# VHH binders against p53848r504to814: the designs that were tried, part 1

No score or structure here was measured in a lab: all are predicted.

Target 1, 311 residues: p53848r504to814
Amino acid sequence: TYIMAIFNATPDSFSDGGEHFADIESQLNDIIKLCKDALYLHESVIIDVGGCSTRPNSIQASEEEEIRRSIPLIKAIRESTELPQDKVILSIDTYRSNVAKEAIKVGVDIINDISGGLFDSNMFAVIAENPEICYILSHTRGDISTMNRLAHYENFALGDSIQQEFVHNTDIQQLDDLKDKTVLIRNVGQEIGERYIKAIDNGVKRWQILIDPGLGFAKTWKQNLQIIRHIPILKNYSFTMNSNNSQVYVNLRNMPVLLGPSRKKFIGHITKDVDAKQRDFATGAVVASCIGFGSDMVRVHDVKNCSKSIK
Structure headers, positions and changes below count from the first letter of each chain, unless a header shows other numbers; antibody chains aren't numbered by Kabat.
F, E and O are the ipSAE of ESMFold2-Fast, ESMFold2 and OpenDDE, as the mean of both directions, binder to target and target to binder. V2 is 0.75 times the mean of E and O plus 0.25 times the DockQ between their complexes.
Where letters were taken out, [cut] stands.

## First folded at step 1 (VHH)

Design q07
Fold by OpenDDE, look of step 5:
Structure q07 (fold): chain B 311 residues (1-311), chain A 121 residues (1-121)
Amino acid sequence: as target 1 above (311 residues)
Amino acid sequence: QLQLVESGGGLVQAGGSLRLSCTASGRTFSMGWFRQGPGKEREFVASINSGGGSTYYADSVKGRFTISRDNAKNTLYLQMNSLKSEDTAVYYCAAKDSWYESLTPDQYDYWGKGTRVTVSS
């Protein structure tokens, strides 16, 4: 299991209230500490740098501001002699293709896109042009301001588009028995699959893609928990769909899965913690659960404690 | 390329009703209605998923407008009741290459030319 450390280079961060927003030197020192904490228990660490808040209903920074916040920092990280570079994987949290391009130039390894390509039509082309880059394809609906109103999932949502569904190591009868209980994860899988096919059609390679079911994006707190429990289904999920005048087979089997449960509201609903920073303990437990259900990568704020949970 | 053609617009008195239709040249996934009033930006009106079982409405039209579809006819409908002067706009049919709903215009892939609805006081 890989650990992805969240570093928010924004004044309006998800859960830390801008705690990490400072000059490059100060930020780099914080990152060095994060790496040290992670590498104490892990062979490698992913640092996910974000220059724009993507929490629901958040005000979006301009592209220029996002670049200003994130790119110099990424460059500083990659050029730092105080970090074991061979053990540090760099990621940028962005849905903007131009930001992705700039990040790639300065040494980012992963593009973490919460929109799955929905927010910028050029993202897949950028990824396709850089075959050495990994792309996290996340599930969402709508945009930052509308996604949470789109949390309704139904069996008949796809109409006649879906022909067959498959879950590896699950027979037809078992699948039928689970059909009503797995509407959400199958729906998420299908929508991820649709984005996946578009990525592939634009030249992205399968080996570049990781999937994220998008905890907290177009999902209720109950749905987030259900998704975590159904990760084994997602990791074994495939389906056929009609596209134009042809049938397309979409296979998500054995694709790496990222989960980012850290400090999210659904944890607060369970523990009654209003302050996101107070959710770290519970996050550790959820992280353990994520791993137990087969997550390949976990995105977290509290690297030190979550590292222990992972190990 | 998918073609969308709207019809049913016209002049109607306040409190009246209109039914808009949108005919698609082929199979469609999620569809929606948008409108653009004078001096205003295009805004979301209603959406419906591929299967027709899920619908969303703007708050301004909720309870008055009904979106529906007939997949056998490749047609989208918007029943507009209790029309108000504020409903005056060009109404656009839109379709996605995705089966799930969207409330944002930029996520729709195909657009009609629009049909004008004028509500007089």
Scores: ipSAE 0.008, ipTM 0.331, lowest interface PAE 9.4, mean pLDDT 88
Fold by ESMFold2, look of step 5:
Order: C-alpha cells, then structure tokens, then sequence
Structure q07 (fold): chain B 311 residues (1-311), chain A 121 residues (1-121)
C-alpha cells in the first residue's frame, strides 16, 4: 500500500505582504525532512502538492495564484540534490488542466483531480497527450460550492439507464438481497465509470488511471463510513450502460484505489473529542481500516503516525 | 443534435401557478431547470436524474416547485405553485450528457432558448 503525503503550498503570511523565494526554501526543507522520514520506513514516498483548497465550500484560489504557489515548489523538489529522485513520486492536487499542464512540464508524476474531469473539460486531453502521467479520477458531484447539497443517492431512477450490474465474487441472488444496502457504493462506481469512459474516449489509457471514491465530496459522514466498508464492492464492480445508442461495458476490477480519510470532518463526529492527540489516533485507525478493506493508496497528513497503523 | 424547447411561460398573478414543459428531440439523461432575472447570472432551480427518482431544488423554491419527467414523451416538467414576484425570470431547460444531477450551469451540455415567466403583484 502506498502512502501519499499531503503538502499544502502556502505563501508567506499576509502580515509580511507576500510570496517570495525564501518561502519556497522553507517549504522545500519541510518536504526534504518529510521524505527522509518516510524513506527510512518505506521504499518510496508520494508527495501531493496542493496550491488551491478542495474542501467543500472553500474559497478557490485563482489559476494564476495556484500556479504561483505550486509549480515553483514542484520544480524545486525535482531539482534538489538532497532527495533520491528515483524514490520520490510527485503528485499535484489540481482540477485545472492548465495547472496540470504546467506541472507536467516541471516533472510531476501524478495529477490528482478531485473532480474526475468534471470541473475542467480539457483535463482528459492533457492526460491523454502525456501517456506517462498517472491520473487520479475522483468522484464528486456538482462543484466546490454545491456538492454538499447533492449527497442523495437513490438507485431507483438510474435502474432504467443501467442495464446490468455485476459485483464479482458475489452470488447473483446475494446481490439482489444487498441492493438497498449498497446503493451508495454502486452509484459511486457508476458515476466513476461514466467519467472513466469519457477519459478513455479522449485517449486516456486505462493503465494511467487510479480511482478515488471521494470521501467527503458530496457525501455525509455516515456515507464516508459506508464507502470505506464497501471498497471490496467497488474493486469488484462492473456494469453495462447505454451510451449514444450503443451498449458499453465498464469494468472497474483491478483498478488501483486511493482513499483520503485524513482529517476529514467525519472523524470528528466519531470521536467528539477536540484533543489533537485523540484525533490523530482516530485518523490512524481509520487509515488502517482503509488498508484492511483493500485501498491501494492512502492520502494522509501525518506520515509517521499513519505508518505505525500500517505496520 | 439534441434540441430542447420550453413552453408554458406567461403572466400570472402572485400566489398563482404555472406549469412549464420542455420537449427534447431525443433521449436525455439528467435534466434541470435554471432561471435568469435581469442583470443576473443563471441560477439553479431544480434538477432530476434520468429516471425521475432523484430530485434537487434551490432553497428559494423548495416546497413550491415540483420537477418531474415523462421519459416516454421525452418531456421535462416544472410545476410552479405559490408564485412570488421574485420568481420572475426567463426559465431554461437544460440536459446533461451524464447520468447524475448538477446544480451548476457549466456542467449542462444542452440548453433550450428559454420561456419567460412574469409574476405580477
């Protein structure tokens, strides 16, 4: 299981008036320490750099701000002589195709797109033009300002559009009995599958894609728990659907899965505890559950504490 | 190419009702209604998934408006009750080339030309 470490690129505080090169050196030093600590325990580390918040209802940095915050840092990481470049994998957390394109120019390995191409219709073309780039296709609904109002998952209306569903390693009779209990994960799988087919139709290769069910994006806290428990269903899911008057088969089996449970709101609901140590412990327990249910990659804030949970 | 044609707009007294319809020239999946008042951006009114079982409403219309569809006739409806002067706008029918609903105009692939609704005090 791979560990993806979150790094939020931030400027200097507003009290000193802005961004400058010295801020990048401080960020680089923090990343070097993070990487060395992770590589003491692991063969490789993935660093996920974000210059724009993707939290529901957050204020979005402009494209120019996002580029200014993230691209020079990625370049500095890739040019550093203090890091074993063959063991450090770089990801950029962006939903903007132009930001992804700039990140590719400076040596990023992964585009982590929480929208699965939904927020920027040019994203798939950028990924397709760069077949060596890995792309994380994540589930959400609506946009940053509206997604929390779209967390109602009901399979009744979709039944007419989906012709057959399969959960491999589940008996057909057992699947019918579980239908009401698995509505959420099956709808997430169907919606990921729709975006997946559009990515393939735009020239993205299947082997470029990881899928992410999008914990906390258009989902309630109870729904996040349901998704984690039902990862085995997602990893064994396939279906047929009508598209442009033809029937297409969508197969999610053997696609790598990323989960990002760290510091999500729902962990606070479970613990009711503002103690930072207790929340860090709860995060580790949730990460361990994600791995136990079959997640291939976990996205975390605290690599050291979560590494203890993985062991 | 898919075409959407709205009808049912007009002048109505406050507190009255109107029913809008939108006829599609072919099969559609997720659909919605949006509206635009003078000098404003288009805003979400209601959405419905392909089969009609999942619906969403703007807070300003919830409890007063009902979205529905008849897939055999390729027709989307908006029943508008208890109309207020603030509901005055051009109402647009929209469709996605995707299965799920959206509240965001930029995620809709097809648009009608709109039907005008005027609510008099």
Amino acid sequence: as target 1 above (311 residues)
Amino acid sequence: QLQLVESGGGLVQAGGSLRLSCTASGRTFSMGWFRQGPGKEREFVASINSGGGSTYYADSVKGRFTISRDNAKNTLYLQMNSLKSEDTAVYYCAAKDSWYESLTPDQYDYWGKGTRVTVSS
Scores: ipSAE 0.012, ipTM 0.465, lowest interface PAE 9.2, mean pLDDT 80

Design z11
Fold by ESMFold2, look of step 5:
Structure z11 (fold): chain B 311 residues (1-311), chain A 120 residues (1-120)
Amino acid sequence: as target 1 above (311 residues)
Amino acid sequence: EVQLVESGGGLVQPGGSLRLSCAASGFTFSSYDMYWVRQAPGKGLEWVSEISPSGGSTKYPDSVKGRFTISRDNAKNTLYLQMNSLRPEDTAVYYCVKDLTYEGYSFDPRGQGTLVTVSS
């Protein structure tokens, strides 16, 4: 299982409150420390750089500011002689196609798009033009300001468009025990699948894509737990849908899956703990559960404390 | 259809008290954690209180701890917020919510909310 370490190039990580964030050397030193912590227990590490907050209701940095915060840092990381470049994989956390385009120019390996192409209609074209780039297609609903209001998965959002569903190549109608219990994860799978079809239709290759069910994006904390438990369902899910008088088969089976369980509020709700040491332990236990249910990649905030659990 | 209807807001002097109510329907109320959130004019949402399904566990941020009390009556499908020692900073529209997202407080527009104004 790969470890994806979060690195925020936003003002709340390194901010002086102004517009000047030109201490690339300090940020690079922090990244070297992150890499050392991860590589102590792992053969490689993914560093996920974010220049714009994707937290619900957060104020979004301009595209220009996002580029200014993130692109010089990515370039500095790739040019560093103090990092084992063959073990460091770079990801940029962006939903903007122009930011992705600039990041590719300076040597990023992965575009981590929490919107799955919803926020920028040009994103799939950028990925398609760069077949060596990995793209994380994440599930959310609405936008940054509205997604908290859209966590209602009791009915299928794609409705009559979905013709037949399969888990492990078995029609879901034949799996009565699972049918009613898996509405949430199948809803997520269908919406991911629709965006996957659009990516393929725009020339993105299947081997470029990882899927992410989007823990914490248009989901409650209880829904997050259900998604984690049902990762095996998602990894073995396929369905048919109608598209302009044609039927299309969408196959998510065996696609690599990313989970990002390390959010303070999620951990707080699970454990109800006030004690910081107990919170760190609980974070590790949740990460280990993600691995146990089949996550191929785990996105974490606290690399040092979580590395043992990922091992 | 899930419905959450807030009531009990109004104008009150600093130091005063109000009791908010939330009538719930369309879901199994007694199986869910319930929350109060508020939104001051021109501000983002702020989580104000949480109560477990049984009512046995409650939580509050420091800004209201000791002044606000959340409670529920599962037989009546009703959530309450007792607000004492009110301050001008408590002026907001108050909403009850059924779930929270992982990233923050859920804010469901199903209810209109109830306006609390604390002014001398």
Scores: ipSAE 0.000, ipTM 0.179, lowest interface PAE 13.6, mean pLDDT 78
Fold by OpenDDE, look of step 5:
Structure z11 (fold): chain B 311 residues (1-311), chain A 120 residues (1-120)
Amino acid sequence: as target 1 above (311 residues)
Amino acid sequence: EVQLVESGGGLVQPGGSLRLSCAASGFTFSSYDMYWVRQAPGKGLEWVSEISPSGGSTKYPDSVKGRFTISRDNAKNTLYLQMNSLRPEDTAVYYCVKDLTYEGYSFDPRGQGTLVTVSS
């Protein structure tokens, strides 16, 4: 299991209230500490740098501001002699293709896109042009301001285009109980599959892609829990759909899965913790659960404690 | 190097049967899911069948379900497709596939395929 450490290089970060927003030197020192904590228990660590908050309903920084916040820092990390570079994987949290492009130039390894390519039509092209880059394809609906109103999963996500579905090499249509109980994860799978197809059609390679079911994005707190429990289904999910007068077989089986439960509202809802920073303890438990259900990578704020949970 | 060599295609009348074979080499055959896909004239690739490494699990699209049977002999590194009750719409080049993408073909390398023609 890989650990992805969240580093918010923005004053309006998800959960840390801008704690890490400072000058490059100060930020780098914080990152060095994060790496040290992670590498104490892990062979490698992923540092996910975000220059723009993607929290639902958050005000979006300009592209220029995002670049200003993130790119010099990424460069500083990659050039740092105080870090074991062979053990540090760099990621940028961005849905903007130009930001991704600039990050790639300075040594990022992963593009973490919460939009699955929905927010920038050029993202897949950028990824395709850089075959050495990994791309996290996340599930979401709508945009930053509308996604939370789009948590309705009651039918086929792709409508009548879906012909057959398979889980564990079994036709899901013959499993009534399973079918009815897994509408959410199957819809998420279908929509991920649709974005996957778009990525592949734009030249992205399968081995570049990790999938994220998008905890907290267009999901209720109950739905987030359900998704975590149904990760084994997602990892064994395939379906056929009509496309371009042909039958397309989309297979998500054994694709790497990332889950980012850290400090999210659904945890707060359960523990009654209003302050995101107070959710770290419970996050550790959820992280353990995520791994138990087959997550290959977990994205977290509290690297130190979550590392313990992983081990 | 991965090699897949399909054989067994030919001309058959509607309602007839054919058995396709695929000889695999260059990888641990018994460790991989294997697939059959086909491409009809003027159409895109279509997934036809899937079999697990052990052969214990198989699945088919509705278009061929009940008529086609995928099997494998891991000792011989060979994949098979028994096709019964063939229809004109089954006319296509059939390919053996190791690494299936959403399009129903592998990255490297595809076999040459074997042509199946169903006609009166």
Scores: ipSAE 0.018, ipTM 0.408, lowest interface PAE 5.9, mean pLDDT 88

## First folded at step 4 (VHH)

Design za22
Fold by ESMFold2, look of step 6:
Structure za22 (fold): chain B 311 residues (1-311), chain A 120 residues (1-120)
Amino acid sequence: as target 1 above (311 residues)
Amino acid sequence: EVQLVESGGGLVQPGGSLRLSCAASGFTFTYYDMYWVRQAPGKGLEWVSEIYPSGGSTKYPDSVKGRFTISRDNAKNTLYLQMNSLRPEDTAVYYCVKDLTYLGSSFDPRGQGTLVTVSS
């Protein structure tokens, strides 16, 4: 299981508390420490750099500001002689295709797009032109300002275009037997699958794509728990749909899955805001549960403490 | 149905104090973040405070930090706002709201609010 460590280059980050805009050297030193801590416990580490907040209803930095915050830092990380470059994988957290282009030029490995291509119609073309780049296709609904008002999953967005669904596993009951209990994860899977087909149609290769059901993006905290519990269903999910006068088969089986369970609001709800030590333990337990249910990658704020919980 | 009933507003002089209450019913109070928001005459909605379900974590904008204290009594399904060192700019109708970490996108008034007037 891969560990993706969050590094926020934004002034509104809760976990780091500081303004990092003008001080690349300080940010690089923080990243070097983070990488060394992670590599003590793991063979490699993924650093996810964000120059624009992705929290629901947050104020969005301009594209120019996002570039200024993130691209020089990525370049500095790749140029550093203090890091084992073969063990450090770089991700940029962006939904903007031009930011992704600039990040690719300076050596990023992964584009982590919370919108799954919804916010920028040119994103898939950028990924397709760069077949060595990994793309995280994440589920959300609406936009940053509206997404968490769209957490009603009782009606499938793809409606009559879905022909048949499957859950591939001998230990999992047929989907019809579980229909009422799995509406949420099936909605998410179908909407991911629709975005996946659009990516493929734009030339993105299946081996470039990881999927992320988007904990906290158009989901309540209770829905986050259901998604975590039902990761085995998502990882074994497929369906057929009509698209442009043809039937297509969408198969999510064997696609790597990312979960980001360490969101402040989510952890606070499940712990009932107990003291900091108990919240640290609860965060570790949730991360371990994500791995136990089958997550291939976990996105966390505190790599050292979370790694200890899962080792 | 969700019901939120605000009370405790009134007329106070600058520097005075008030305690607002919000009686909640029609939902499981202990499962949700609770918020106070306010609307000054002729102005838009302003977020004032947030409290987590257990009551152990609170958040405030700089305009009220250090003067206002949000609290909850989960046994009584009641939310409170203690307002100290009141200023004329605190004059507004105050509403309690459920599930509004996303203030820029919606407004969901469940009650009539309670008017606070700070005037000499």
Scores: ipSAE 0.000, ipTM 0.142, lowest interface PAE 17.4, mean pLDDT 78
Fold by OpenDDE, look of step 6:
Structure za22 (fold): chain B 311 residues (1-311), chain A 120 residues (1-120)
Amino acid sequence: as target 1 above (311 residues)
Amino acid sequence: EVQLVESGGGLVQPGGSLRLSCAASGFTFTYYDMYWVRQAPGKGLEWVSEIYPSGGSTKYPDSVKGRFTISRDNAKNTLYLQMNSLRPEDTAVYYCVKDLTYLGSSFDPRGQGTLVTVSS
């Protein structure tokens, strides 16, 4: 299991209230500390740098501002002699293809896109042009301001776009009880699959892609929990769909899965913790659950304690 | 440098047809989705067509579906838009677009555009 440490280089990013927003030197020191904490128990660590908050309803920084916040820092990390570079994997949290390009130039290894390519039509092309780069394809609906209103998932009729569904080569239509209980994860899988096909059509290679079901994006707190429990289904999910008078087979089987439950509202809803930072203990438990259900990578704020949960 | 050069616009009568072309250079054309957008007088930019890199998948808004056909020749780095059954409301400057950013909030880069006027 890989640990991805969240580092928000913004005044208002997710749950840390801009805690890491400082000059490059100070930020680098914080990152060094994160790496030390992670590498105490793990062989490698992923640092996910974000220059723009992507939480629901957040104000989006301009592309220029995002670049200013993230690119110099990534460069500083990659050039740091205080870090074991062979053990540090760099990721950028961005849905903008130009930001991704700039990050790649300075040594990023992973593009973490919450939009799954929806927010920028050129993202997949950028990834295709850089076959050594990994791409996290996340599930979401709508945009930053509308996604939370789009958490309605329903059964679909076969014959429209989807022709057949499989879980580990088992026809889901033959399993009535499973079909009714797995509507959410199957919808997520199908929508991820559609984005996957587009990525492949743009030249992205399968080995570049990790998938993220998008906890907290277009999901209710109950749905997030359900998704975690149904990760084994997602990891074994395949389907056929009609595309321009041809049938396409999509297989998500054995693709690496990332989950990022850290400090999210659905945890707060359960524990009644209003302050996101107070959710770290419960996050540890949820992280353990994510791994138990088959997550290959977990994205977290509290690297020190979550590292213990992972082990 | 990315360059997009549109051509093929003109004056046509309602019910007529036009074929637009876009010559692309300065990027790996075969990796990118391409788009046509248009701007009518006094209106904002409107997406009118999308094509995947391989050309196997195309998308249209309801306003032009069944009348417009997007296609591409990757060997020639050229994008096309066949417009049939043209209507006065199709009058606009048409642009070839490489980047559709933030769910269609931006249409850059694009060329100088080509004017299509549908009038009796």
Scores: ipSAE 0.025, ipTM 0.530, lowest interface PAE 3.5, mean pLDDT 89

Design za5
Fold by OpenDDE, look of step 6:
Structure za5 (fold): chain B 311 residues (1-311), chain A 120 residues (1-120)
Amino acid sequence: as target 1 above (311 residues)
Amino acid sequence: EVQLVESGGGLVQPGGSLRLSCAASGFTFSSYDMYWVRQAPGKGLEWVSEISPSGGSTKYPDSVKGRFTISRDNAKNTLYLQMNSLRPEDTAVYYCVKDLTYFGDSFDPRGQGTLVTVSS
């Protein structure tokens, strides 16, 4: 299991109130500490740098501002002699292709895109042009302002876009019996698959892609919990669909899965913790569950405690 | 090196039957899902069957369901496709595939294929 440490290089961070927004030197020191905490228990750590808040209904920084906030920091991290560079994997949290390009130039390894390519049509091309880069394909609906209103999931009629669906090592009869209970995760799988197809069609390779079911994005708090429990289904999900006047088969089986439950509202809803920072303990428990249900990577704020939960 | 060698293709009349074979080497055959895909003249690749490592789970598209049966002999590192009630639209080159993640992404490794022609 990989641990992805969240570092918000923005004053309007939803979870930490912009506590990490400072000059590059100060930020780098904080990152060094994060790495130290993670590497105490882990062989490697992913640092996910975000220059723009992507929480639902958040005001989006300009592309220029996002670049200003994130790119110099990423460069500083990659050039730092105080970090064991072979153990530090760099990620940028961005849905903007130009930001991704700039980040790649300065040594980022992962593009973490909450939109799954929906917010920038050029993202897949950028990823395709850089085969050594990993791309986290996240599930969402709508945009930053509309996604929360799009949490309605229902069965698709077979014979339309989706022709058939399968869960590996699961009898079709059993799937039918569970049809109503698994509507959400199957929808998420299908929609991830659709984005996957688009990525592949644009030259992205399968080995570049990790999937994120998008906890907190176009999901209710109950749905987030359901998604976590149904990760085994997602990791074994395949389907056929019509695409460009041809039938395609999409196999999501054994694709790496990232979950980012950290400090999210659905945890607060359960624990009645209004302050996101107070949700770290519960986050640890949720992280453990995520891993138990088959998550390959977890994205967290509290690296120190979550590392313990992972072990 | 992964090697897949398909055989068993030929000319058959509508309603006829064929059994395809695929000899696998260069990897732990019994550990992998295996697939048959086909490519008709002038068309793209089409998935026609999937089988789990143990053989306990099989999948088919509706186009071949009830007519085709995929099986495997792990001791012989061989994949099979029994094709019954063949139709002209089944005419295609059939390939054995180890990694079928998405049509158009990766069809490798696969063999040279075996041609199946269904015609009166």
Scores: ipSAE 0.166, ipTM 0.631, lowest interface PAE 1.9, mean pLDDT 89
Fold by ESMFold2, look of step 6:
Structure za5 (fold): chain B 311 residues (1-311), chain A 120 residues (1-120)
Amino acid sequence: as target 1 above (311 residues)
Amino acid sequence: EVQLVESGGGLVQPGGSLRLSCAASGFTFSSYDMYWVRQAPGKGLEWVSEISPSGGSTKYPDSVKGRFTISRDNAKNTLYLQMNSLRPEDTAVYYCVKDLTYFGDSFDPRGQGTLVTVSS
């Protein structure tokens, strides 16, 4: 299982004593520390750099500001002689195709797009033009300002477009014990599948894509727990749908899966009112559960403590 | 369409009791956790109670523990909150909620809520 370490490249990441702004040297030092901690226990590490917040209702940095925050940092990481470049994989957290293009020019390996192409219609073209780039296709609904009101999964958003569903190669109609329990994860799978078809239609290859069910994006904390428990369902899910007078088959089996359970509010809700030492342990237990249910990659804020819990 | 209709609020004296009801439709009620939340005048939203699908597990914050009891009747698709030993600080609009959002700082109230006023 790969560890993806979050690095937020914003002015507030290093604010101390007032109006201090982050600079490349201090950010690079922090990255070197992250890599050292991760490589103590792992053969490689993925660093996920973000220059724009995607939290609900957050003010979005301009494209130009996102580039200014993130691209020079990615370039500095790739040029560093203090990092084992063959063990450090770089990801950029962006939903903007032009930011992705600039990141590719300076040596990023992964485009991590929380919108799954919803926020920028040119993203799939950029990925298709660069077949060596890995693309994380994440599930959300709506936009940054509306997603927290769209966590209603009792009905299937794609409705009658979906013709037949399979879990473990078995028609869901034959699996009565799973049908009502898996409505949430099947909703997510269908919506990911719709975006996946659009990516393929734009020339993105299946081997470029890693899927992310989007913990915390249009989901309640209880729904996040269900998703974690049901990763095996998602990894064995396929379906047929009607598209442009044709039936298409969407197969999510054996797709690599990313989970990002490490959010302070989410972990606090799960552990509710425990002291700080107990919260650190509970955070590790959630990460270990993600791995135990079959996540291929976990995205975390606290690499050192999460790496310890994996042991 | 999911519908949640709260009722049973009103004016009550400190130390009194009220029983709130929530009529649910548009989903399989017996399969979901259910919640009560409240919003005091001019304040933010507060979680008040949680009950498991079967009704076998209930949770409360310390502020209401021992005074409030959540229950459900899955045959009638109805959620209840028995509120005893009411205090003026319990004055709020009460909502039943099917799910909480990921960030825990908002929820999707489908109903209008029911007003509980505790005063002499």
Scores: ipSAE 0.000, ipTM 0.161, lowest interface PAE 15.7, mean pLDDT 78

